VH-VL binders against q0aze0. Designs and how they scored, part 448

Target 1, 268 residues: q0aze0
Amino acid sequence: MKIILVNNRFKENTEKKAQEIAGQLSALNVEVIIDNGLDEPYAGTVDFIMVLGGDGTMLRAARRYGQRAIPVLGVNMGTVGFLSNIEINELAEYLPLILREEYSLEARMMLEVAVFQQQSLLTRVFCLNELLLRSNSPRMLSFALEISGQKLEPYRGDGLIVSTTTGSTAYSLSAGGPIADPQLDAFIVTPVASHIINKRPLVVSPEREISLHLLEEREAIIGIDGQIKMDFGAENRVLIKRAPHPLLMVNLKAKPFFTSIDRSLQRQ
Below, E stands for the ipSAE of ESMFold2; O stands for the ipSAE of OpenDDE; V2 stands for 0.75 times the mean of E and O plus 0.25 times the DockQ between their complexes.

## First folded at step 19 (VH-VL)

Design NN41 (framework fv_ragifilimab)
Fold by ESMFold2-Fast, scan of step 19:
Structure NN41 (fold): chain C 268 residues (1-268), chain A 122 residues (1-122), chain B 113 residues (1-113)
Amino acid sequence: as target 1 above (268 residues)
Amino acid sequence: QVQLVQSGAEVKKPGASVKVSCKGSGYTFTGYWMYWVRQAPGQGLEWIGLINPDSGGTKYNQKFKDRATMTVDKSISTAYMELSRLRSDDTAVYYCARGREYETYLGYFDLWGQGTLVTVSS
Amino acid sequence: DIVMTQSPDSLAVSLGERATINCKSSQSVLYDYDNKNYLTWYQQKPGQPPKLLIYWASYRESGVPDRFSGSGSGTDFTLTISSLQAEDVAVYHCQQYYSTPLTFGQGTKLEIK
């Protein structure tokens, strides 16, 4: 068995714990590849991915490995969040189940984001939560939104979020978007500080294609999962589709989404 | 032995073109962004442009957009930067560099070629 | 374009003493979405390409001695060498990667006094 162990080298506790766990797995004749986020993703075949950290580390792992249709287990290292299934102090008791492949999988949709420079593909990235388009200056943006060939009236405001259902509790929520059951497949399109009073979030089929481009030259930014930044100018266009494969999240322990989100909202 | 190896020094006359190559080895060439940077004698570093070796997509510094062309040949893990209509103030050491951040072109450079001196004189 | 300005242009420091180099950006390179400073430092010795020293304003590249540290946020950044060694004589460059065009400071030449 070959496992990728994903951690964040910049978290002191996480790096030390990753080395310890790698040693324990090697003692069980499991081959371990450590991914601390600084180098390219491991290109070889693997059987399982263990993510040590919080939701941020899981988002990175999803972008790096989510399209490979390999089980991904989130192991929490202290930050309370939605994407981890077990705590680090529970790992030893669940290892036999992992090695015997005795667990269920939950599919989470992902976005495929294609960024164009003029007419040419610049890059293609995947994400689990959202794409953010926003102004990076005091000036509001004027931009075009097209959904499966249907051109909407121009948007004016600070930006727009295109989110998965998993991302409904991330930045989309902060911008006024709905809370969505992560078992649903849908795009959530949420305006950011729109200057048009009645612009509302849209919930659309995941079979739709969404395109965005600026109508005026402005200083704008594309953000992905709160972790990636790219410039966005009048020469750029993005095309957003459902990714070919969902992230396959491992369930070893029941974790009730609705109760968790309800508690989180009551704290605010 | 992760490295970038560039082609040798060039001497060109004003109005000519120069094409510099940069061969990567010891890593997945298409997994990282490639950048071109130059340094005139005694001057600071100046960014020319970037290319995604996987897609071939490019972004150029506006200053160089009408004269610079960046390409890649994935089969030999080699990137190229051609600069046309050379003038004497294009005399510089030209570097290729690999971006550490593989998911974005807004990055910093963890691996540099050795540099190619291009001298433009009559 | 984001303009990067280093100070001083040249600095002479005695062996074993602290060296500090400053870098100022014409606008913030702190991104509020990910809470990161898009700023890096390179060391360049004569006849060599630049070498990565510090990234994300304060993270030290693997293999770089711990006497090197980066600090600052937003528009004002500092590279510190706590105890200068002979091999630290070089030109130091800051770079922003907050937006294209990617831009560098003019460089600071560090010499032994």
Scores: ipSAE 0.835, ipTM 0.908, lowest interface PAE 0.6, mean pLDDT 91

Design NN42 (framework fv_ragifilimab)
Fold by ESMFold2-Fast, scan of step 19:
Parts: structure tokens; C-alpha cells; sequence
Structure NN42 (fold): chain C 268 residues (1-268), chain A 122 residues (1-122), chain B 113 residues (1-113)
């Protein structure tokens, strides 16, 4: 058995903890690959991915490995979040179940984001939460949104978010989007500070393709999961569609989504 | 060993073209963005452009987009930068460099080639 | 374009003393959602390519001595060498990667007094 341990070397003590856990797993004849985020993703075959950290670390792991159809377990290191299933102090209790493959899987849709420079593909990135288009200056953006060949009236405002249902509780929520059951597959399209009063968040089929481009030259950026940034100018276009594979999240214990989000909203 | 090895020094006449190669080894060549940067004698660094070795997609500094062409040959893990219509002020050491950030071209450089001196003189 | 300005152009510091190099960007290189400054520092010795020292404004590259540190946020950044050693004689460059074109400061030449 081969397991990838994903951690963030800059988060206090997670690198040391990853080394400790790697030693424990190695003693059980498990081959361990440590991924601290600085180098390229491990390209070999693996059986399981264990993410040590908070939601941010899970988002990185999902982008790096989510398309490989490998079980991914979020292990919380003391940060409040929605993407972890167990706490670090519970890991020893659950290790036998992990090694015996005695757990359930929850599929979470991901986005495939293709970025074009003129008419040529520049890069393709996957994400678990969202793509954000936003202005990088005090000037309002004017941009075109097309959904499966249907051209909507131009958008004017600070930007737009295209989110998965998992991302519904992230930046889309802050921008006024709905809370979605993460077991549903859908795109949530949420305007950011639109000057058009009647522009509403849209919930659309995950089979749709969403295209974005600027109608005027502006200083804009696209952000992916709040962690990747790219320039976005009039020469750029982005095409968003459902990723080929969902992220397979490991459930070792029940984590009720609705009561968790309800409590989080009461704390705001 | 992880390294970038560039082609040797070139002497060109004004109006000619030069093509510099950069061979990567010890890492997955298509897993990282490849950048081209130049440095005139005694001057600062100037970015020329970036290429995604996986897609072949490019993004150029507007200053160079009409004269520079970046390409990749994945079969030999080699990137190329060709600069045409050379002028005397193109005299510089040309570097290839690998970006640490593999998910974006907005990056910094953790591995550099040794540099290729291109001299443009009449 | 984001213009990077370093100061001073050259600096002479005695062995064991503190060296401070400044870098200013014409606009902020802080990405608010990530809370990261898109700023890096390189060391370049004569006849050699630049070597990565500091990335994300304050993270020290593996193998770089603890006497090197980076600080600052937004538009104003500082590279500090707490106790200058002979091998630190070099030209130091800052770079922003917040937006294209990627841009560098003009360089600061550090010499022993």
C-alpha cells in the first residue's frame, strides 16, 4: 500500500507531524510519499491520500490529485473547516479502518478551468470550490457570460464567481450565493457587486459549459480556490466545465453538513 | 541531478536571428513552466516570456512578442527561445529558468540555466 | 506594468554588520484572498545565474542561511542580512510575480567595506 501525505510546510508543526505519521505508517509496511506542496505532484500509482491540515490544504490536494479517483481523507490539525472528516488525535483509532479499506466515499464534483491566450490553450486547472473573476483596480468590469452557447446580457460590476456545490459555503456565500447540498452536482454562478440590480445567482446543470471574457480592456484577474492567481485581459477567455472525475472524499465518521453550516452561520 | 543546460555563446550580426536551447533534466519537464529572462552586461534582469511545456501555450512580454518565439520539444526535454531582427541592444546573457509554481505562470524561479551570452555586433 | 525600484544602488557594509536592501513596487503585490505577497529575492554572484533566496516576501529557500530574511507587505519590501559574511558579496535583485510582465528591480550591489 502506498499513501501520499499532503501537508503545508509553512503551517506550524504540520511538516514535523507528517514525518511522525510517515514513520508510523512505514512501520506498518505502508510506503509513504510526503507532499508539502513545493514540488510537482507525485506521478506514480497510490492507494490513498491523507491530507494533514485545514480546508486550504485539502483544496491544494484536490487540485493536485482529485482527478485520479483516489480516496482522499481530510485530517484536521486544529483549524475549523468543512473538508476534514477526522481530527488528528483520532487518526490512530481510524488507521486500521483505512488500511483495511473499511470506509465510505462521498463524490464531490470539481471544475475544469481552461484558460486561453487568444485562441490557444494556455493552461488547464482543476478546482474544488470556485473560479473568481474580479477587477484588480477601482474600475468596474464589463464582461460576457455564455452558458452552453446562450449569450447573456453583459455583466457590469466587480466580477463573477463560478462555484461547485462544495464551494457554495466559501467565497460564493460571501458574495450572496445560495448554500447548496454538496451531494448535488451543479454550477452556482454568483455576481460580485453587480451594478445591475436584478442580476441574481444562477444554479445551472453541471453538464453546461460556461465561458467568460472581457468586453473592455481592464486590469482583471482570475482566482482559483482562492490560491491560484492569473492575469485576465481582453486577450483571454476562460472555459469552465465539469471535471472528468469527482474528488472521492473518505468518510470514517458521520459529519452532518446542515447542522455544521447552521452553527457556522450563527457564529457570523 | 536537477538542472537546466543551455546552448553555447553566439555572435550575430544586426538583423540576424538567434535560437537558444535549454535542456531540463532530473525532473518532469512538462510539470513546470519555463521562463526566459535576459540580462545586458552590468544591467538588471528583463523577462521575455513563459511557455507551458505541456500545452505549448505561451505568454510574452509585450516588448518582445513580435520578435521572440518560444517552443518546446518534449521528446528531448528541451525549450527554445528564438529572437529575430537582432539589434546591438539585444547583447545580453539569456537565461532559461524553471518556475516553482506549477499551477500558474505568475511565478518565481527556483532553477536557472547557466546562461547563454549573445553578442550582436556589426 | 509594475515598476520595481531598489535602494540603494550599491552598499558597503563591514563584516558582521547588518545589511538592509529595500524594494518598492509601483502598486500592491499583495493578493488579498491568499494573503500572499508576490515578491521574491535573488542573489547573483559575478559570472553566475541568480540564485533564489526568499519567496513570497518572507519564506527562506532551503539551504539559505538564517541571517537572510525578507519582510514587508504590499508595496514596500526589505531584504536583511543580519551579520554580513564574505560570501554574501553579490548583486541582489527583487522580483514581482503579481502580474505580467514579470518585473525586476535594477539590482543592489553589496560590497564589503
Amino acid sequence: as target 1 above (268 residues)
Amino acid sequence: QVQLVQSGAEVKKPGASVKVSCKGSGYTFTGYWMYWVRQAPGQGLEWIGVINPDSGGTKYNQKFKDRATMTVDKSISTAYMELSRLRSDDTAVYYCARGREYETYLGYFDLWGQGTLVTVSS
Amino acid sequence: DIVMTQSPDSLAVSLGERATINCKSSQSVLYDYENKNYLTWYQQKPGQPPKLLIYWASYRESGVPDRFSGSGSGTDFTLTISSLQAEDVAVYHCQQYYSTPLTFGQGTKLEIK
Scores: ipSAE 0.838, ipTM 0.907, lowest interface PAE 0.6, mean pLDDT 91

Design NN43 (framework fv_ragifilimab; at its last look DockQ between E and O 0.92; V2 from the best seeds 0.89)
Fold by OpenDDE, look of step 20:
Structure NN43 (fold): chain C 268 residues (1-268), chain A 122 residues (1-122), chain B 113 residues (1-113)
Amino acid sequence: as target 1 above (268 residues)
Amino acid sequence: QVQLVQSGAEVKKPGASVKVSCKGSGYTFTGYWMYWVRQAPGQGLEWIGVINPDSGGTKYNQKFKDRATMTVDKSISTAYMELSRLRSDDTAVYYCARGREYETYLGYFDLWGQGTLVTVSS
Amino acid sequence: DIVMTQSPDSLAVSLGERATINCKSSQSVLYDYTNKNYLTWYQQKPGQPPKLLIYWASYRESGVPDRFSGSGSGTDFTLTISSLQAEDVAVYHCQQYYSTPLTFGQGTKLEIK
């Protein structure tokens, strides 16, 4: 068996733990690759991905490896979040199950975000939570939203979030978006401080495509999962689709999503 | 060994074009943004543009938008930067550089080519 | 465009002494969402390309000696060499990557006094 341990090099405790766990796994004749985010993603075949840290680390792992259909386990290291399944102190207990591949998987829809410069593809990113378009100044943006070729009325406001159902408990929630069942596949389109006070979030079929572009010559930014930043101008377009592959999240421990929302949200 | 190797020095006349190559090795060429930066003699560094070797997407400094063309040949892990309508103030060492940030062109550079001196003189 | 201004243009420091180079951006390079400063420092020796020293304003690149450190936030940044060594003679460049165009300072030449 080969396992990737994903940690955050900027979090010393996760680095140390990754080394420790790597040693333990090696002692069990498991091949281990440690990915602290500095180097390029491991290109070889692996059987399992273990994410050590919080939601941020999971998001990074999802972007790096999610398209490869590898089971991904979130191991929380004392943070509050929605993407970890077990706690670090529980790892020893569940390790035998992991090694025997005795676990269930939960498929989570990801976004395919294509950013264009003029008419040319600049980059494509798969992400687990959301794409954010926001103003880079105190001034409101004017931008066009198109869903499956249907042009909506121009948006005016600070920005817009296109989120997965997984991402519904992330920035979309802070912007007034609905909490969505993570077992549901859908886009959540949440306005950020729209000049239309009662502008409502949209729940959109995952079969549709979402397009964004600015209607003015202003500077904006796009954010992906709150970790990737790009400047965004009138020459840019964003096309959002459902990713062709979901993230396969390992479910070792039952976590009742709806009954834990209040506890989790109060701590954020 | 992870490295970027650039083409040799060039001497050009005003009005001509120059095309500099940059070959990457030891890493996944398409996984990193490739940047072009130049440095005039005794001067600071100046960003020319960036290309996504995977998509071929480019973003240029407006100063060079009409004169610079970045391309890639993925089959040989090579990036190219062509600068046209050369003038004397284009005399500089031109560098290709690999971006550390995997997922965005807003990045810094952890690997540099050795540089290519381009001299423009009548 | 974000203008990067280094100070001083040149600096002479005795061996073993502290060297301080400043870099100022015309606007903030702090991303409020992540609280990260999009600022990097390079070292460039004669006839060589720049070498990465510091990224995200304060993180040292692997292999870079501990005597090098980066600090600052927003618009004001500092590269510090706690104890200057002979091999530290070089030109140092700051660069912002907050927005395009990516821009550099004019460079600071560091010499031994």
Scores: ipSAE 0.912, ipTM 0.946, lowest interface PAE 0.5, mean pLDDT 94
Fold by ESMFold2, look of step 20:
Structure NN43 (fold): chain C 268 residues (1-268), chain A 122 residues (1-122), chain B 113 residues (1-113)
Amino acid sequence: as target 1 above (268 residues)
Amino acid sequence: QVQLVQSGAEVKKPGASVKVSCKGSGYTFTGYWMYWVRQAPGQGLEWIGVINPDSGGTKYNQKFKDRATMTVDKSISTAYMELSRLRSDDTAVYYCARGREYETYLGYFDLWGQGTLVTVSS
Amino acid sequence: DIVMTQSPDSLAVSLGERATINCKSSQSVLYDYTNKNYLTWYQQKPGQPPKLLIYWASYRESGVPDRFSGSGSGTDFTLTISSLQAEDVAVYHCQQYYSTPLTFGQGTKLEIK
């Protein structure tokens, strides 16, 4: 069995713990690749991905590996978030089940984001939580939203969030979007400080295509999962679709979403 | 093993074009943004542009957008930068560089080519 | 466009002494969502391409000696060499990557006094 251990080298003990766990797994004849964020994603085939850390580390793992349809386990190392399943002190208890592949999987929708410069594709990225379009100046944006070719009336404000249901508890929530059941596939489109009162958050079928572009010259930013940043100007457009593959999250321990919402949000 | 190797020095007359090559090896060439940067003698560094070797998509410094053309041949892991209508103030060392941040072109460079001196003189 | 201004243009520092190089951006390069400063330092020795020293303003690249450190936030940044060695003679550049065009400071030439 071959696994990837994902950690964040900027977080205190995660690198040391990753080496320790890799040693333990090697003693059990498991091949281990450590991905601490420095190197390119491992290109070879693997059976399992273990993420050591909080939601931020899971977001990076999802962007790097989520389209490979490989089981991904979130292992919390201190602060409980929305994306971990077990705590680090429980790993020894659950390790036999991991090795025997005795666990269930929960699919989490991801976004595919295509960024254009004029008519040309500049890049494609995937994300688990959201794309943020926002102003990079004191001036508000004027921008167009199209859903499957249907052009909505222009937006004016600080920006817009296009989120997955998993991302409904992230920036979308702070901007007034609803909390969504992460088992639901949907886009959540949430205006940011809109100066047009009737622009309410939208919940949109995952079969739709969403596009955004500016209607006037302004300095704007695209943010991906709160971690990746790009320029956005009048000659850019972004196209958002449901990604071809969901993130396959491992369930070893029941983690009741609805009864834990208030506790998880309080700790954010 | 991980390296960027550039083509050799060039001497050109004003009005000509030059095409500098940059071959990447030891890493997944299409997985990282490739940048072009120049340095005139005794001067600082100046960004020319960036290319996504996978999509072929480019962003240029506006100063160069009508004279610079960046391309890739991903089958041989090689990037190219062509600068046309050369002037004497285009005399510089031209570098290719790889971005550490592979998800965005807003990045910094962990790997540089050795540089290619382009001299433009009459 | 974000203009990067380094100071001083050159300095001479005795071996073993502290060297300090400043870099100022014309606008903030701090991205609030990540709380990261999009600022990097390079070392360029004579006849060589630049070499990465510090990224995200304060993180030391692997293989860079402990005597190098970066600090600052927003618009004001500092590269510090705590105990100057002879091999540190170079030109030092700061670079912002907050927005395109990517821009560099004019460089600071460091010499042994």
Scores: ipSAE 0.841, ipTM 0.913, lowest interface PAE 0.7, mean pLDDT 91
Fold by ESMFold2-Fast, scan of step 19:
Structure NN43 (fold): chain C 268 residues (1-268), chain A 122 residues (1-122), chain B 113 residues (1-113)
Amino acid sequence: as target 1 above (268 residues)
Amino acid sequence: QVQLVQSGAEVKKPGASVKVSCKGSGYTFTGYWMYWVRQAPGQGLEWIGVINPDSGGTKYNQKFKDRATMTVDKSISTAYMELSRLRSDDTAVYYCARGREYETYLGYFDLWGQGTLVTVSS
Amino acid sequence: DIVMTQSPDSLAVSLGERATINCKSSQSVLYDYTNKNYLTWYQQKPGQPPKLLIYWASYRESGVPDRFSGSGSGTDFTLTISSLQAEDVAVYHCQQYYSTPLTFGQGTKLEIK
């Protein structure tokens, strides 16, 4: 068995723990590759990915490895989030199940984001939570939203979020979007500080294509998963589709999503 | 070894074009953004543009958009920057550099070429 | 364009003493969505390309000595060398990567007093 351990190198505790776990796994005849996020993703074949950290580390792992159809386990190191399944102090109990491949998988849809400079592809990025389009100045944006070729009335406001159902509890929630069952596949389109009365979040089929472009020269930005930033001007367009493969999240322990989110909303 | 190796020094007349090459080795060439930066003698650094070696997509500093052309040849892991209609004030050391952040062109540079001195004189 | 201004233009510091270099951006390079400052510091010795020292305003590049540190947020940033060594004589550059065009400060020349 070959396992990738993904950690955050900027946290000494996670680096030391990754080395410790790698040593334990090697003693059990498991080959371990440590990915601290700085170098390019490991290109070889692996059987399992273990993410040591919080939701941010999981989001990075999903973008790096999510399209390979490899089981990914989130192991929380401290701050409780929505993307981890077990806590670090529970790992020893569950390790035999991991090595015997005795777990279930939960598929989570991802977005494929293609960014164009004029008519040419500039880059393609995958994401697990969302793409954010937002103004980079006090002035509101005027932009076109097309859903599978259907042109909606021009949007005017501070921005727009296109989210997966997994992302429904991330920035989309903060912007007034609905809480979605992450087992559903859908795009959630949530306005950011809309200046147009009655602009409502939309829930659309994951088979739709969503495109965005500016109708006026403005300084705007694209954000992805709270971790990536790109400029967005009138010369740019984005095309958002369902990614070819979902992220396969390992389920070792029942996690009561609805009661957990309900408690979190009372405290936040 | 992870490195960027640039072509040698050039002397050009005003009005000519220069094409600088930058060969990457020791890493996946198409996995990182490639930037071009110049430095006139005794001056600061000035960004020219960036290219995605995988897609061929480019973004230029508007100051250079009408004169600079960035290209890549993936088969030999080499990037090129051509600057046309050269002026005396284009005399500078030209660097290629790799972006550490591979998911965006808004990045910083962890690997630099050794530099190519381009002298423009009559 | 975001204008980057360094101060001072040149600085002479005795061996073992603290060196402080400042960098100011014409607008904030802190992005709230990512919670990151899009600022980096490079060291450049004569005849050499720049070398990465500090990224994301405060993270030290692997292999860079502990005496180097970066601090600041938004528009005001500082590079500190806690105890100057002879090999630290160089020009130091700050860079923003918040938006294109990517821009650099004019450089600060650090010399031994």
Scores: ipSAE 0.857, ipTM 0.920, lowest interface PAE 0.6, mean pLDDT 91
ESMFold2 (binder alone), look of step 20: mean pLDDT 94; pTM 0.957

Design NN44 (framework fv_ragifilimab)
Fold by ESMFold2-Fast, scan of step 19:
Structure NN44 (fold): chain C 268 residues (1-268), chain A 122 residues (1-122), chain B 113 residues (1-113)
Amino acid sequence: as target 1 above (268 residues)
Amino acid sequence: QVQLVQSGAEVKKPGASVKVSCKGSGYTFTGYWMYWVRQAPGQGLEWIGVINPDSGGTKYNQKFKDRATMTVDKSISTAYMELSRLRSDDTAVYYCARGREYETYLGYFDLWGQGTLVTVSS
Amino acid sequence: DIVMTQSPDSLAVSLGERATINCKSSQSVLYDYDDKNYLTWYQQKPGQPPKLLIYWASYRESGVPDRFSGSGSGTDFTLTISSLQAEDVAVYHCQQYYSTPLTFGQGTKLEIK
C-alpha cells in the first residue's frame, strides 16, 4: 500500500507530526510519500491520501489530487473544520480500518475553471469550494453572467461567487448564500455586495456552464478556494463547469453535517 | 539536475529580431509557468511576459506586447522568446525563470536560466 | 502598475554586523482573501542570475542561511541579514506578484566596509 501524507509545512508542528505518522505507517509496511506543498504533485500511483491539517490543507489536496479518484481522508490537527473526518488522536484506532479498506466514500463535486486571455485558453484549474470574482478597487464592477448560453441582465456590485455545495459554508455563506447539503450536486451563484436589490443567490444544475466577463474596464481579480489569485480584466473570460471527477472523501466516523453547521452558526 | 539552460549570446542590428531559447530539465516542464525577465547593464529587472507551457497561453507586459512573442515546444521541453524590431535600448541579459506557484501566473521564481546577453548595436 | 522602491540604493556593512534593506510598494500587496503578502526577495551576485531568498514576505527558501529573514506587511517590507558574511555581497531585489505587470525594485547593492 502506498499513501500520500499531505501536510502544511508552514504550520508549527505539522511537518514533525507528518514524519512521525510516516514512520508509524512504514513500520506497518506502508510506503509513504510526504507532500508539503512546495514540490509538484506526486505523479505515481497511490492507494490512499491522508490530509493532516485543517480545511485549507484539504482544499490544496483536493486541487492537487481530487481528479485522480483516490480515497482522501481528512485528519484534523486540533483546528475547527468541516472537511476532516477524524481527529489526529483517533488515527491509531482507525488505521487498521484504513489498511483493510473498511470505510465508505462520499463524493464531493468540484469545479473546473478555464481562464481565457484574448480568446485563447490561458489556464485550467480545479477547486473544491469556489471561484470568486471581485473588484480590486473601490469602484464597483459591471459584468456579464451567462448560464448555459442564457445571458442574464448585467450584474453591478463588488463581485460574484460561483460555489460548489461543499463551498456553501465557506465564502458564499459570508456573502449571503444558502447553506447547501454537500451531498447535493449544484452550483451556487452568490452576488458580492450587489447594488441591485433583486440580484439573489441562484442554485443551478451542475450540468450547466457558467461564463463571466467584465463589461467595463476595471481592476478585478479572481480567487480560487481562497488560495489562488489571478488578474481579471476586460480581455479575460472564465468558463466554469463541473469537474470530470468528484473528490472521494473517506468516512470512518459519522459526522452529522447539519448539527455541525448549526453549532458553528450559533457561535457567530 | 533541475535546471534551465538558455541559448548563447547574440549580437543584432537595430530593426532585427532575436529569438532566445530556454530548455528545462529535471522537472515536469508543462507543470509550471515560464517567465521572461530582462536586465539592462547595471539596471534592475524588468518582466516581459509569462507563458503556460501546457496550454501555450500567454500574458505580456503591455510595454512588450507588440514586439514580444513567447512560444513553447513541449516535445523538447523548450520555451522561446522572440523580440522584434530591436532598438539599442533592448541591450540586456534576458532570463527565463520558472514560477514556483504552478496554479497561477502571479508568482515568484525559484529556478532561473543562466541568462542570454543580447547586444543591439550598429 | 505597482511601483516598487528600495532603500538604500547602496549599503556598506562591516562583517558580522546587521544589514537592513527596505522595499516599499505603491499600493498594498496584501490579499485579504488569503491573508498573504505577494512579495519576494532575490539575491544576485555579479555575472549570475537572481537567486530566491524569501517568498510570501517572510518564508525562507530551503538552503538559505538562517541569518536571512523577511518581514513587513501591506506596503512596507524589510530584508534583514543578522550577521553579514563575505559571501553576502550582492545586489538584492524585491518583487511584487500581487498583479501584472510583475514589478521589481531598483535593487540595493550590499558591500563590505
Scores: ipSAE 0.846, ipTM 0.911, lowest interface PAE 0.6, mean pLDDT 91

Design NN45 (framework fv_ragifilimab)
Fold by ESMFold2-Fast, scan of step 19:
Structure NN45 (fold): chain C 268 residues (1-268), chain A 122 residues (1-122), chain B 113 residues (1-113)
Amino acid sequence: as target 1 above (268 residues)
Amino acid sequence: QVQLVQSGAEVKKPGASVKVSCKGSGYTFTGYWMYWVRQAPGQGLEWIGVINPDSGGTKYNQKFKDRATMTVDKSISTAYMELSRLRSDDTAVYYCARGREYETYLGYFDLWGQGTLVTVSS
Amino acid sequence: DIVMTQSPDSLAVSLGERATINCKSSQSVLYDYDNQNYLTWYQQKPGQPPKLLIYWASYRESGVPDRFSGSGSGTDFTLTISSLQAEDVAVYHCQQYYSTPLTFGQGTKLEIK
């Protein structure tokens, strides 16, 4: 068995814990690749991916490895979050189940984001939570939204979020979007501080294509999963589609979604 | 080993063009953004532009957009930067550099070529 | 464009002494969604390309000695060398990657007293 251990590149304790776990796995005749998030993703075949960290580390792992149809387990290092399944102090208990492949998988849809510079493809990235378009100045944006060839009335405001259902509890929630059951496949389109009072979040089929571009020259940004940033100007267009493969998340123990979100809302 | 190797020094007359090459090895060439930066003698670093070796898509510093052209040849893991209508104040060491952040062009540089001195004089 | 200004232009420090180099951006390079400062520091020795030292304002590149540290947030950043060694003689550059065009400070030349 070959396992990738993904750790948080910004946390020294995560690196040390990854080394410790790699030693334990090697003693059990498991081949281990450590991915600290700084170099390119490991290109070889692997059987399992173990992510050591919080939701942020899981989002990065999903972008790196989510399209490979490999089981991904989130192991929490102490930060409360939605994307981990077990705590680090529980790993020894669950390790025999992992090695025997005694777990269920939950499929989570991902976005494919293509960014264009004028008429040419600049880059393509994948994400688990969302794409955020927002103003980078006090000026509001005026931008066009098109859904599967259908042109909507121009949007005016601070921006827009295009989210997966997994991302419904991330920035979309903060912008007034609905809480969605992550078992559903859908795009959630949530306006950010719209100046038009009746602009509401939209829930659309994951088979739709969504495109965005600015109608006026403004200083704007695209953000992906809260971790990737790109400039966005009138020369740019973004196209969002369902990614070819969902992220396959490992379930070793029940984690009730509604109980988790309820606790989060109580804390604010 | 992971490295970027650039073409050798060039001497050009004003009005000419120069094309600098940058060959990557030891990593997945199409997996990282490639940047071009120059440094005039005794001066600071100045960004020229960035290219995505996978898509061929480019973003230029507006100062260079009308004279600089960035291209890649994926088959030989080589990036090129051509600067046209050269002036004496284009005399500089030209560097290619790899972006550590492979998911965005808003990045910093963990691997640099050795530099190519371009001298523009009559 | 974000303008990066370093101070001082040159600095002479005795071996074992602390060296402090400052970098100021004309606007904030702190992104509020990831709470990161899009700022990096490079070391450049004569005849060599720049070498990455510090990224995201405060994280040391692998292999960089722990006497090097980065600090600051928003518009004001500092590179500190806690105990100067002879091998640290170089020009130091800050860079922002918050927005295009990517911009660098003018450089600070560090010399031994």
Scores: ipSAE 0.828, ipTM 0.902, lowest interface PAE 0.7, mean pLDDT 91

